# Ledger of designs, part 11: VHH binders against PH domain-containing protein DDB_G0287875

Target 1, 92 residues: PH domain-containing protein DDB_G0287875, of Dictyostelium discoideum (Social amoeba) (q1zxe2r132to223)
Amino acid sequence: SKGKSGWLLRKRPGRYDKLYSVSKADKYLRLYENEDTDNDPLYELSLENSIIELKQDLHLQLTLGNSERYIFTHESESEIVSWAQELQATMN
Below, E stands for the ipSAE of ESMFold2; O stands for the ipSAE of OpenDDE; V2 stands for 0.75 times the mean of E and O plus 0.25 times the DockQ between their complexes.

## First folded at step 8 (VHH; framework vhh_surovatamig_d1)

Design p3 (from k3 with E100Y; at its last look DockQ between E and O 0.15; V2 from the best seeds 0.00; counts 0 for: pae E 5.1 > 2, placed apart)
Fold by ESMFold2, look of step 8:
Structure p3 (fold): chain B 92 residues (1-92), chain A 120 residues (1-120)
Amino acid sequence: as target 1 above (92 residues)
Amino acid sequence: EVQLVESGGGLVQPGGSLRLSCAASGFTFSDYWMSWVRQAPGKGLEWVAYIKQDGSEKDYVDSVKGRFTISRDNAKKSLYLQMNSLRAEDTAVYYCARDYFDSSGWFDYRGQGTLVTVSS
């Protein structure tokens, strides 16, 4: 895994949240309010024992080892596919 | 078997308050995000609020922000909704829901509901 940064849409009940997402190939996905990653992330998600599923409707479902589920999408099909590949790679 | 049992609904005057409760059983309550959803007569389901497993993240539909407060007690396997400054538009059956995150929906189980009627 070589890392990846970019915006993702996180599905919530009733809305999507736009989060600046960072993978540094350390088995974490960090989600920030904006591109200023010097601040603490809003979420720091451990990918250890996680499951990553890219669904047919191009929603990326991340199930963490603690059973928390996070669902992401992007307006660009190629971008969400690239994120799925990155997260799968850093998890391995 | 997953069970969610809502209580605390009733008839209330506009401007009044109610506190809804939900008793959970048949699953590890503290592992799940929980939501309140509501359904006005003849309408579809509307999401109202959610709360993270440890209570550290919660949010509300815009129409109830500042008036409703979601909370949980993991030791008692209970979910709550404090509803203040009630309006006629809040009239609905309120359901406790275990969140289910996929592209087709936001919960996988709900209770039988508790009716809240706001009317003078």
Scores: ipSAE 0.036, ipTM 0.365, lowest interface PAE 5.1, mean pLDDT 86
Fold by OpenDDE, look of step 8:
Structure p3 (fold): chain B 92 residues (1-92), chain A 120 residues (1-120)
Amino acid sequence: as target 1 above (92 residues)
Amino acid sequence: EVQLVESGGGLVQPGGSLRLSCAASGFTFSDYWMSWVRQAPGKGLEWVAYIKQDGSEKDYVDSVKGRFTISRDNAKKSLYLQMNSLRAEDTAVYYCARDYFDSSGWFDYRGQGTLVTVSS
């Protein structure tokens, strides 16, 4: 699907690093440094056997099949919820 | 299977020192941030320190700054916590933890812990 901009990725406790956009294609979640999704992604995450969770404090927690974990947030709560639903629907 | 095994805990007097170790297995250790967390008797889990994959970045909970040092050896898949000038309030079960914790105190993997008791 089309990339969504404005996301933050937590790389360490208490700190988020800015990601420009995230996109879902096939069974992969791609994270981009900027809004241009035609570029190479910073991360390409297989969603196969992955778990996505919307946490109470409104961050997304993605656990990959290999147990790697990614934590995302967004300045817009509605985007967080929407993206969570979209990812969950894809995984089902 | 992800495994984290802590060691080095024990009884120590105030002002004393301990060095905790954590042996990691079942995952690519060098790909992850690592943390120490602790749980004092009757209290919840508290984050203590974290270290970046390459060790270039570290941080600590305020109460242990200047006293504790976190380090890692990626070749040995090991995490360490040097604890100096120990205080009674440092008494807790210390856990090696992989990657993140959230606002609720959650983290993805932790060991069984090692008990540190600071008492005169």
Scores: ipSAE 0.025, ipTM 0.397, lowest interface PAE 3.4, mean pLDDT 86
ESMFold2 (binder alone), look of step 8: mean pLDDT 84; pTM 0.853

Design p4 (from k3 with D54S E57Y; at its last look DockQ between E and O 0.14; V2 from the best seeds 0.00; counts 0 for: pae E 8.2 > 2, placed apart)
Fold by OpenDDE, look of step 8:
Structure p4 (fold): chain B 92 residues (1-92), chain A 120 residues (1-120)
Amino acid sequence: as target 1 above (92 residues)
Amino acid sequence: EVQLVESGGGLVQPGGSLRLSCAASGFTFSDYWMSWVRQAPGKGLEWVAYIKQSGSYKDYVDSVKGRFTISRDNAKKSLYLQMNSLRAEDTAVYYCARDEFDSSGWFDYRGQGTLVTVSS
């Protein structure tokens, strides 16, 4: 599936990256900064052995198998909740 | 105790303007990214705008771009949202929200909100 625009990614304190979209395929989460999603993504994250957590107050926390952490938020709470569910379903 | 107190909401006609303020206390305001979020009747929370610690970086939800301006005064520990050309769809409770300091979360505190009603 492909997410809508409006995602923000925080990999570390003091830095926000605006994402054009996120997509899920073959147990990978792909993050894009531009409209052309046929190109290489900015990030390609393996969801294998990952943990996705829906936190209070509008953010998702994704912890990869290698312990790298990604914080996601969206302009719409419903999109955050939706993706949390989709990612969790994929991981199970 | 971390506190965020919003003010400036009210009833305005379409095309009108409002300026929201948020007074922060109980933490080092200048260390945090800050955001405005809103909740329209019957809808979930929606991110509106955010601003970097120094104010050098801002971004907005598409529907408010060109109409809303987020700003901050770190000396006064205050966050602002100038809202121009207001529309009916902007009707919502607006919240001041503190972004997390580290990488463990996003918003960890928000105020009680201020109601903005846009109606003819």
Scores: ipSAE 0.018, ipTM 0.329, lowest interface PAE 5.7, mean pLDDT 84
Fold by ESMFold2, look of step 8:
Structure p4 (fold): chain B 92 residues (1-92), chain A 120 residues (1-120)
Amino acid sequence: as target 1 above (92 residues)
Amino acid sequence: EVQLVESGGGLVQPGGSLRLSCAASGFTFSDYWMSWVRQAPGKGLEWVAYIKQSGSYKDYVDSVKGRFTISRDNAKKSLYLQMNSLRAEDTAVYYCARDEFDSSGWFDYRGQGTLVTVSS
């Protein structure tokens, strides 16, 4: 995959955080406070040995190799589906 | 084994201040974002604040912005919450937690809590 970047809503207890998300061929999903990706990301999530599940309620659940879980969504169905496809392609 | 121990709660008048502490052990503290969450009497859990591993980034629930400050000392494996201008609605049990899970997972890696009561 050639990568994908864009905004995602990350679910947290009692809220969603809007994070600028970047996936590249290095098998990491990086989550930034804003579009300035020259700054350090808030999260660097290794996709190695992870599981990606797009749920029926259009929440994308990422379970990392260390069993940490991250849940994402988007207002656009096509966008969250595209993210699920991108992350699955990056892992393979 | 992961341990988180909160302290510093108590009874305080509206407008007062408290500083909460959390002592961490059993894991590499500096590898994790840390969070404060709270539970008011008869209510569900509410996220209050989190802080990045280095301390370089912090964020807060809107209701406490400008009044609460989260901080950490990685050398002492400690997390802090400075609470100023306290209000009755801040009354809750406050927990520190490792911020690696959503609401379904954070309970496995949280302390026993410290009670903050804001009342005249």
Scores: ipSAE 0.012, ipTM 0.359, lowest interface PAE 8.2, mean pLDDT 85
ESMFold2 (binder alone), look of step 8: mean pLDDT 82; pTM 0.832

## First folded at step 9 (VHH; framework vhh_surovatamig_d1)

Design q1 (from e1 with T50Y Y106W; at its last look DockQ between E and O 0.04; V2 from the best seeds 0.00; counts 0 for: pae E 5.9 > 2, placed apart)
Fold by ESMFold2, look of step 9:
Structure q1 (fold): chain B 92 residues (1-92), chain A 120 residues (1-120)
Amino acid sequence: as target 1 above (92 residues)
Amino acid sequence: EVQLVESGGGLVQPGGSLRLSCAASGFTFSDYWMSWVRQAPGKGLEWVAYIKQDGSEKDYVDSVKGRFTISRDNAKKSLYLQMNSLRAEDTAVYYCARDYYDSSGWFDYRGQGTLVTVSS
């Protein structure tokens, strides 16, 4: 996988967080406060044993092996589809 | 079968406090983010607060920030809402809910709720 970086909206009950998201070949999705990835990420999410689902309303649901759930979306339909493809490819 | 049973509601005067409880059964409670949602008479559901599985992340709707505190006890399979400085606008039926986005919408609330009435 070539990796992918970009902004995603993380859905929380009642609001969205905008997070700079980075996927690399090490099978982690890292979520940063901003584009300065030299800082520690807010979250390091292991894609191993995870489930990735792109819902019909174009929300991307990531369920980790420990059952933690993260839901993402994007203003661009093509971008959230591209993220779903990237994360699926990374976990394979 | 998934069950969520709310309790602790009642009639209070403005400025008063209440603590709501939710007893969960029929699922692995510690696997789910949990929320409190409320429905004022004649209105739709409003999300109030959520809490992550391990309690490390919480947030609140702006109108209750600084007054309400959500908490959970995974060993007791229980969710709580401490409500301080209550106002008339907090009058509603309060439900606890699993954050469940698969096939049934955003919130999975199944209990009868517990009525909070704030009035003098």
Scores: ipSAE 0.016, ipTM 0.321, lowest interface PAE 5.9, mean pLDDT 85
Fold by OpenDDE, look of step 9:
Structure q1 (fold): chain B 92 residues (1-92), chain A 120 residues (1-120)
Amino acid sequence: as target 1 above (92 residues)
Amino acid sequence: EVQLVESGGGLVQPGGSLRLSCAASGFTFSDYWMSWVRQAPGKGLEWVAYIKQDGSEKDYVDSVKGRFTISRDNAKKSLYLQMNSLRAEDTAVYYCARDYYDSSGWFDYRGQGTLVTVSS
């Protein structure tokens, strides 16, 4: 699928990184610093056995199969919803 | 029941100051990292500051460094955010959030928020 820019990822308390996200058919979510995906991703997350939860206030929770959690937010609620749907589709 | 109740928001002119408070209940406050987060109109949730259980560690989003100060009183189960030199871009609903620290980072509860409006 097409990449999405402008996502904020929380990896630890007080750490929000702006990212460019790319979902692939291999059921991985790859997160880049910017839209230049020729570089190595900052994060490569297996979506196998993952849970996606859409929360209030432009908040998306991704819990991986290994129980690691990631929080994503965006300026647009519609983008959050769209991204959640995309991730879910990728997982299926 | 975990509860976080923010207060102290209001209308202030640029350059002004506000002090936000958060009253926590329903959990052992001193066991948790605490954070302030905010949501500006039309924007996503933004982390503002966090403070360790014993207050020995703090950090801030870059845009508020030098202007905001986070603190806590574990005896009073309270979290505070001193906001100085306020700017228009600080306009947002501010939330008190309970954190837990692990490899993934998280907060699991936040209050209803208090509105801070910075306008001339």
Scores: ipSAE 0.022, ipTM 0.308, lowest interface PAE 5.1, mean pLDDT 83
ESMFold2 (binder alone), look of step 9: mean pLDDT 84; pTM 0.856

Design q2 (from e1 with T50Y Q53R; at its last look DockQ between E and O 0.12; V2 from the best seeds 0.00; counts 0 for: pae E 6.9 > 2, placed apart)
Fold by OpenDDE, look of step 9:
Structure q2 (fold): chain B 92 residues (1-92), chain A 120 residues (1-120)
Amino acid sequence: as target 1 above (92 residues)
Amino acid sequence: EVQLVESGGGLVQPGGSLRLSCAASGFTFSDYWMSWVRQAPGKGLEWVAYIKRDGSEKDYVDSVKGRFTISRDNAKKSLYLQMNSLRAEDTAVYYCARDYYDSSGYFDYRGQGTLVTVSS
């Protein structure tokens, strides 16, 4: 299958990795290097007890249950809110 | 209420210098990484520099390395950006920003900004 494209993970100030994302019913967020989600994900994040927050400039902050934090943005800012909702729905 | 108030911007000729200041309030300043970001006319927001909570680590966007210096005074709850050898491309509104992501230095608040115009 193919993941949703255009997501940028903030690795450090001013530096982002372009990722493809898939939210699964098993309450995991998987992030891939390319659109082919049949490959091994770069990240596999448990959304259990996680918090998703929309921050200033429409960036997303994902804080996992273990307190690890991830910052995301998108090529299209209009997609950020919808993704937050999608992730929240996955968590529920 | 978190507040960040920038000052020190203005008009300067190429090769000139400016020192920006940011006064922070409404939070424990020393607990946060801090950053400067800027937005040039017609461009998106760009990260400029960050500084760790205790000032032990700093980093800069490549285009300002060697010219800009970020610093902080936790006792005064203040952030600074010394800008030397200014270029036309440095023209932007500069914002003080509070980091909330320690490993990457991302921010959740920024001030109203101060305009820096570099022009001959």
Scores: ipSAE 0.019, ipTM 0.384, lowest interface PAE 5.3, mean pLDDT 84
Fold by ESMFold2, look of step 9:
Structure q2 (fold): chain B 92 residues (1-92), chain A 120 residues (1-120)
Amino acid sequence: as target 1 above (92 residues)
Amino acid sequence: EVQLVESGGGLVQPGGSLRLSCAASGFTFSDYWMSWVRQAPGKGLEWVAYIKRDGSEKDYVDSVKGRFTISRDNAKKSLYLQMNSLRAEDTAVYYCARDYYDSSGYFDYRGQGTLVTVSS
């Protein structure tokens, strides 16, 4: 994969948080508070042994090897589909 | 089977405190993020707080920040909510919930909840 950066909506109980998301094809997904990626990410998620599933309601479910689950979406169907493809590619 | 049993609710005056407990069974408690959610009379469910599976991260809905503290004891399979400086708008049934387990939802709340009533 070539990597991908962009905003995603992370599903939280009763709300969505907007996180700047970065994949660099190194089997990590990094989530930042804003576009200033010189700061430390809020989350650095290892994709090793993860499961990635794009649901019919256009929610992207990422289940990590440690069973932690993160759910993302986007206003654009093509964008969330592209994220699903990117994360699947970085695992390969 | 997964079972979550809430306790510690009651009637308190504004400004008072309560500590809620949740006893968990039927799953490996230390593998899961946990949340408290509440339902005020005539309202929908509102998320209150979450705690990461190892306790290293916590967050709260803005209306309770600085007043409520979520905690867990993985050895006792228990989740807690310390509620200080209670206000009338905190009146609700409080549920503990297992988060982010199934692909179709982000809450897996169990039991009947515990009622907190804040009134003079």
Scores: ipSAE 0.014, ipTM 0.315, lowest interface PAE 6.9, mean pLDDT 84
ESMFold2 (binder alone), look of step 9: mean pLDDT 84; pTM 0.852

## First folded at step 11 (VHH; framework vhh_surovatamig_d1)

Design r1 (from k4 with K52S D59Y; at its last look DockQ between E and O 0.21; V2 from the best seeds 0.00; counts 0 for: pae E 6.6 > 2, placed apart)
Fold by OpenDDE, look of step 11:
Structure r1 (fold): chain B 92 residues (1-92), chain A 120 residues (1-120)
Amino acid sequence: as target 1 above (92 residues)
Amino acid sequence: EVQLVESGGGLVQPGGSLRLSCAASGFTFSDYWMSWVRQAPGKGLEWVATISQDGSDKYYVDSVKGRFTISRDNAKKSLYLQMNSLRAEDTAVYYCARDEFDSSGFFDYRGQGTLVTVSS
């Protein structure tokens, strides 16, 4: 699938990281520093047995099968909803 | 009770400036990241800017970079948004928003908003 840019990941308190995300049919979410996906991803997250939730304003919460939690935000509500749908489709 | 009250909105011509303020109460303001978000007519909510607890980190949506400045005064429990070089596309209701306490990057409270209209 096509990647999406402009996602802000707060991996830990006090840090936003802009990432380029790519969902794969193998049920992985790959996060890159930029849209150059020829490089190694910064993060590779298995979506197996994961839960994706839209919680509140501009808020996407991804809980992996290992209970690791990732919080994502985006510039627009429509984009975060779209991304959540994409992730859900990838997980199925 | 958590309260966020925005002010400073109004009608301004393109190229003009406005300064928005947000008065916070009902919580320890300095413990939270704070944000501005906006909703243009007929559009969804859009993130504008975020500032860390002590103001050392600031983040902006690309469309406002170089034009908007977010700041805060923890002693006054206030959040600010200086908006310069305003454009028609900046027209929106602007909301002061509090990030969740665990600093997850999402908003658990926001005010009633203040309307900013940029029109000639």
Scores: ipSAE 0.069, ipTM 0.512, lowest interface PAE 3.6, mean pLDDT 85
Fold by ESMFold2, look of step 11:
Structure r1 (fold): chain B 92 residues (1-92), chain A 120 residues (1-120)
Amino acid sequence: as target 1 above (92 residues)
Amino acid sequence: EVQLVESGGGLVQPGGSLRLSCAASGFTFSDYWMSWVRQAPGKGLEWVATISQDGSDKYYVDSVKGRFTISRDNAKKSLYLQMNSLRAEDTAVYYCARDEFDSSGFFDYRGQGTLVTVSS
């Protein structure tokens, strides 16, 4: 995959976290507080053995190999679809 | 018991405006992010808009950005969707949803919904 960077909304009960998200086809999704990726990511998620599901309500559900679940969305339909494609490509 | 009751739908012409309301009860409304979702005839659910607890953050699906405005009144336990410049593609049943993780889905939308029909 070519990699992808951009903002995502991470859904949690009662809130959304706005996170700068980076995929570089190394089978990790890194989530940053802001666009300054020279800092350590807030989360570094291994995509190995993960399951990616894009729901019809435009929420992307990522289930990691350790069974942790992360739910993302975006204000743009094309952007969240592009993220689903990127993450699926990174897993292959 | 959590209840969400939608209202304000109807038949409007393209380019028209409509304001949807949602009355919430059975939970502490101000503790939750709230969302609007919709279901067009014969299609699945589509997320439309989300608003934070105090209304300071608002998010919209791209197709409605600039035309729809989500708002809330925590004193009245009410959620609103102002819809301007309506198009035929906006025709759907609109549901008010409490934003919480649910093991079968993403939103708690227990109301009957309110039908919006945009037709000449």
Scores: ipSAE 0.014, ipTM 0.387, lowest interface PAE 6.6, mean pLDDT 85
ESMFold2 (binder alone), look of step 11: mean pLDDT 85; pTM 0.858

Design r2 (from k4 with K52S D59Y S103Y; at its last look DockQ between E and O 0.08; V2 from the best seeds 0.00; counts 0 for: pae E 6.6 > 2, placed apart)
Fold by ESMFold2, look of step 11:
Structure r2 (fold): chain B 92 residues (1-92), chain A 120 residues (1-120)
Amino acid sequence: as target 1 above (92 residues)
Amino acid sequence: EVQLVESGGGLVQPGGSLRLSCAASGFTFSDYWMSWVRQAPGKGLEWVATISQDGSDKYYVDSVKGRFTISRDNAKKSLYLQMNSLRAEDTAVYYCARDEFDYSGFFDYRGQGTLVTVSS
């Protein structure tokens, strides 16, 4: 796992939120309001015991160990595929 | 009962254009984000485009950016996809889909689809 950062669209009921997403290969995915990662993240998601699925509609579904689900997408197919690979790698 | 009915597909030459329509009923159309998805022969579903409730935000898969435009008319409860500069790889059945408000059922509600064939 090498880590990754970039913008993702997080699916919400009836909308998408744009979040600056950061993986540091420490088994966490941190979601920020903007690129200023010196501030506290809006969400800090533990990837331990999580399930990561890239759906055929190019949505990345993350199911956490506590059963919470987060759904992400991106305008670029290559970018969402890269995120799926990064998160799968950091889980190990 | 949620119903989505797609139309406007057909046979078109490469470089041509088509405009797809989707008529919605059985739900409050203006409350939902809407999407187009497609399924090429023998393949799974691929997300194409998504539009917000009031149309202010639009998102596209990279392969169609600059060629396809998603739009909606809430008064007519209709969703549209303007498809320009069509390519053979755009050949697919196109589905109108309602965005489900939870994480578990994103594309559970879609119509029967409309076939777009791009062939010289």
Scores: ipSAE 0.014, ipTM 0.364, lowest interface PAE 6.6, mean pLDDT 85
Fold by OpenDDE, look of step 11:
Structure r2 (fold): chain B 92 residues (1-92), chain A 120 residues (1-120)
Amino acid sequence: as target 1 above (92 residues)
Amino acid sequence: EVQLVESGGGLVQPGGSLRLSCAASGFTFSDYWMSWVRQAPGKGLEWVATISQDGSDKYYVDSVKGRFTISRDNAKKSLYLQMNSLRAEDTAVYYCARDEFDYSGFFDYRGQGTLVTVSS
């Protein structure tokens, strides 16, 4: 995957962290602070046994195999859908 | 079944006040952060305020700080929004929303909303 920029992870009400996300063939989702993926990722999430759900109000819910949940949002619904499809493909 | 029912909306003049209420049922109300969100005509959904399970933490969107107060009564399974010094920009349908994740501002359930119209 080439990755996608501009994703927002909501950490608290009214606060979003901008992230650059990359999904790999190794079934990991890696989230970076910026487009420089040579740095260590902020998050490295195993997608094994994970569930991806498109929710209302333009957000995506990722539930990991260990039951941890992550919520992502984007201004563009099309981008959210595209990313969800990409993640699903990675998981398969 | 999770239900959220808003009330208290209406027509008010600028500078006026309203108090919104939300009656919750179908879940353990005290286990969840709760929020108010609103949607103005022609605009998207906007977060307004959030309150923690026991009410010890409260957060507001900047535009309503100092004017709005969120509160809750867990015994009554009710959420409230006191709105003072109302402005035309506050005109919107206001929704009570259950926070799906603590402190997240994302919601798995919300009511049908109550309309607040601020107009002279």
Scores: ipSAE 0.019, ipTM 0.394, lowest interface PAE 4.4, mean pLDDT 83
ESMFold2 (binder alone), look of step 11: mean pLDDT 85; pTM 0.866

Design r3 (from k4 with K52D S103E; at its last look DockQ between E and O 0.04; V2 from the best seeds 0.00; counts 0 for: pae E 4.3 > 2, placed apart)
Fold by OpenDDE, look of step 11:
Structure r3 (fold): chain B 92 residues (1-92), chain A 120 residues (1-120)
Amino acid sequence: as target 1 above (92 residues)
Amino acid sequence: EVQLVESGGGLVQPGGSLRLSCAASGFTFSDYWMSWVRQAPGKGLEWVATIDQDGSDKDYVDSVKGRFTISRDNAKKSLYLQMNSLRAEDTAVYYCARDEFDESGFFDYRGQGTLVTVSS
């Protein structure tokens, strides 16, 4: 699993965090401050029982099993679609 | 009815400047974070900049940092985007957007947009 940089995570209205994301075979999504994944992740999200949706305006909505919602976008449209597919594959 | 109306777009040469405006109505403007988003030809929607209720907090996508400035006038219910040092890759329809989560999209409301074309 290759990491992807440049994701904008919306935790709440008006707030955007630029992150580096890595999906693992253990069904976790890990988000880092930068491409140095030797550091502790800022977020470690279990994808178990999660739902991933590609929404209008090409943003990705991830709803975790605990109902927490994460919204992601990217400067590259192709990256959004590609990452959605990757995450879905990881979840299966 | 919530309305957002953008203006100020046009044709500009690389290195040039434009100032976009957005007139808001139909809601309490000062209660909301506001954003600019854009859609380049053949590409998806891209977030550009956001500003909090009183303008004390601002964020930008990396590609426009140092070149674009977002601001607002709550008395005039207006949002602005000062765009300097414009590049060809800045060519897009620019939308004023109310920054709110909903089930259908990244933003709950946005205008019809204003076209910015950067070309020699």
Scores: ipSAE 0.090, ipTM 0.541, lowest interface PAE 2.8, mean pLDDT 86
Fold by ESMFold2, look of step 11:
Structure r3 (fold): chain B 92 residues (1-92), chain A 120 residues (1-120)
Amino acid sequence: as target 1 above (92 residues)
Amino acid sequence: EVQLVESGGGLVQPGGSLRLSCAASGFTFSDYWMSWVRQAPGKGLEWVATIDQDGSDKDYVDSVKGRFTISRDNAKKSLYLQMNSLRAEDTAVYYCARDEFDESGFFDYRGQGTLVTVSS
């Protein structure tokens, strides 16, 4: 895991939320309102015992150890693939 | 085995109300977005409403906004659709569906449906 940061679209019913996403290779994915990461993240997701699936429609499905599901996408195919690789690597 | 069982359909007059229920089993209900979809006679499936895991976000097809309300009770593993001000165009078989974000999910993870008929 080398860490990664960048914008992701989080899928919600009827909309996508644009979230600044940060992985620091500490087995967390932190989601911020904007690039100002000095503020508290909106979400701090523990990746311990999580499952990461990149679906055929290029939506990245993250299922946390507590069974919560988060769905992300990006306009760039290479970017969403890179995020899937980063999150899988962080879990190792 | 995923099972979804709809109930509460029936015959109502225009302007009437119905409340549909869906009992879920065979999966962790609270982990999934849930949807209602419907199929009018001779037509394809139409998405009606979707609700997220904890019920904080809801969305509806424009034709039912302000008349229908989707809700869920995760403790009872149940999904609901409150249908008010019903119109003839709402006549359809209504299906409870586990949302898988593609059309295959509509077909593979839905119940057998409950018939709603809106007629004089």
Scores: ipSAE 0.067, ipTM 0.446, lowest interface PAE 4.3, mean pLDDT 86
ESMFold2 (binder alone), look of step 11: mean pLDDT 84; pTM 0.849

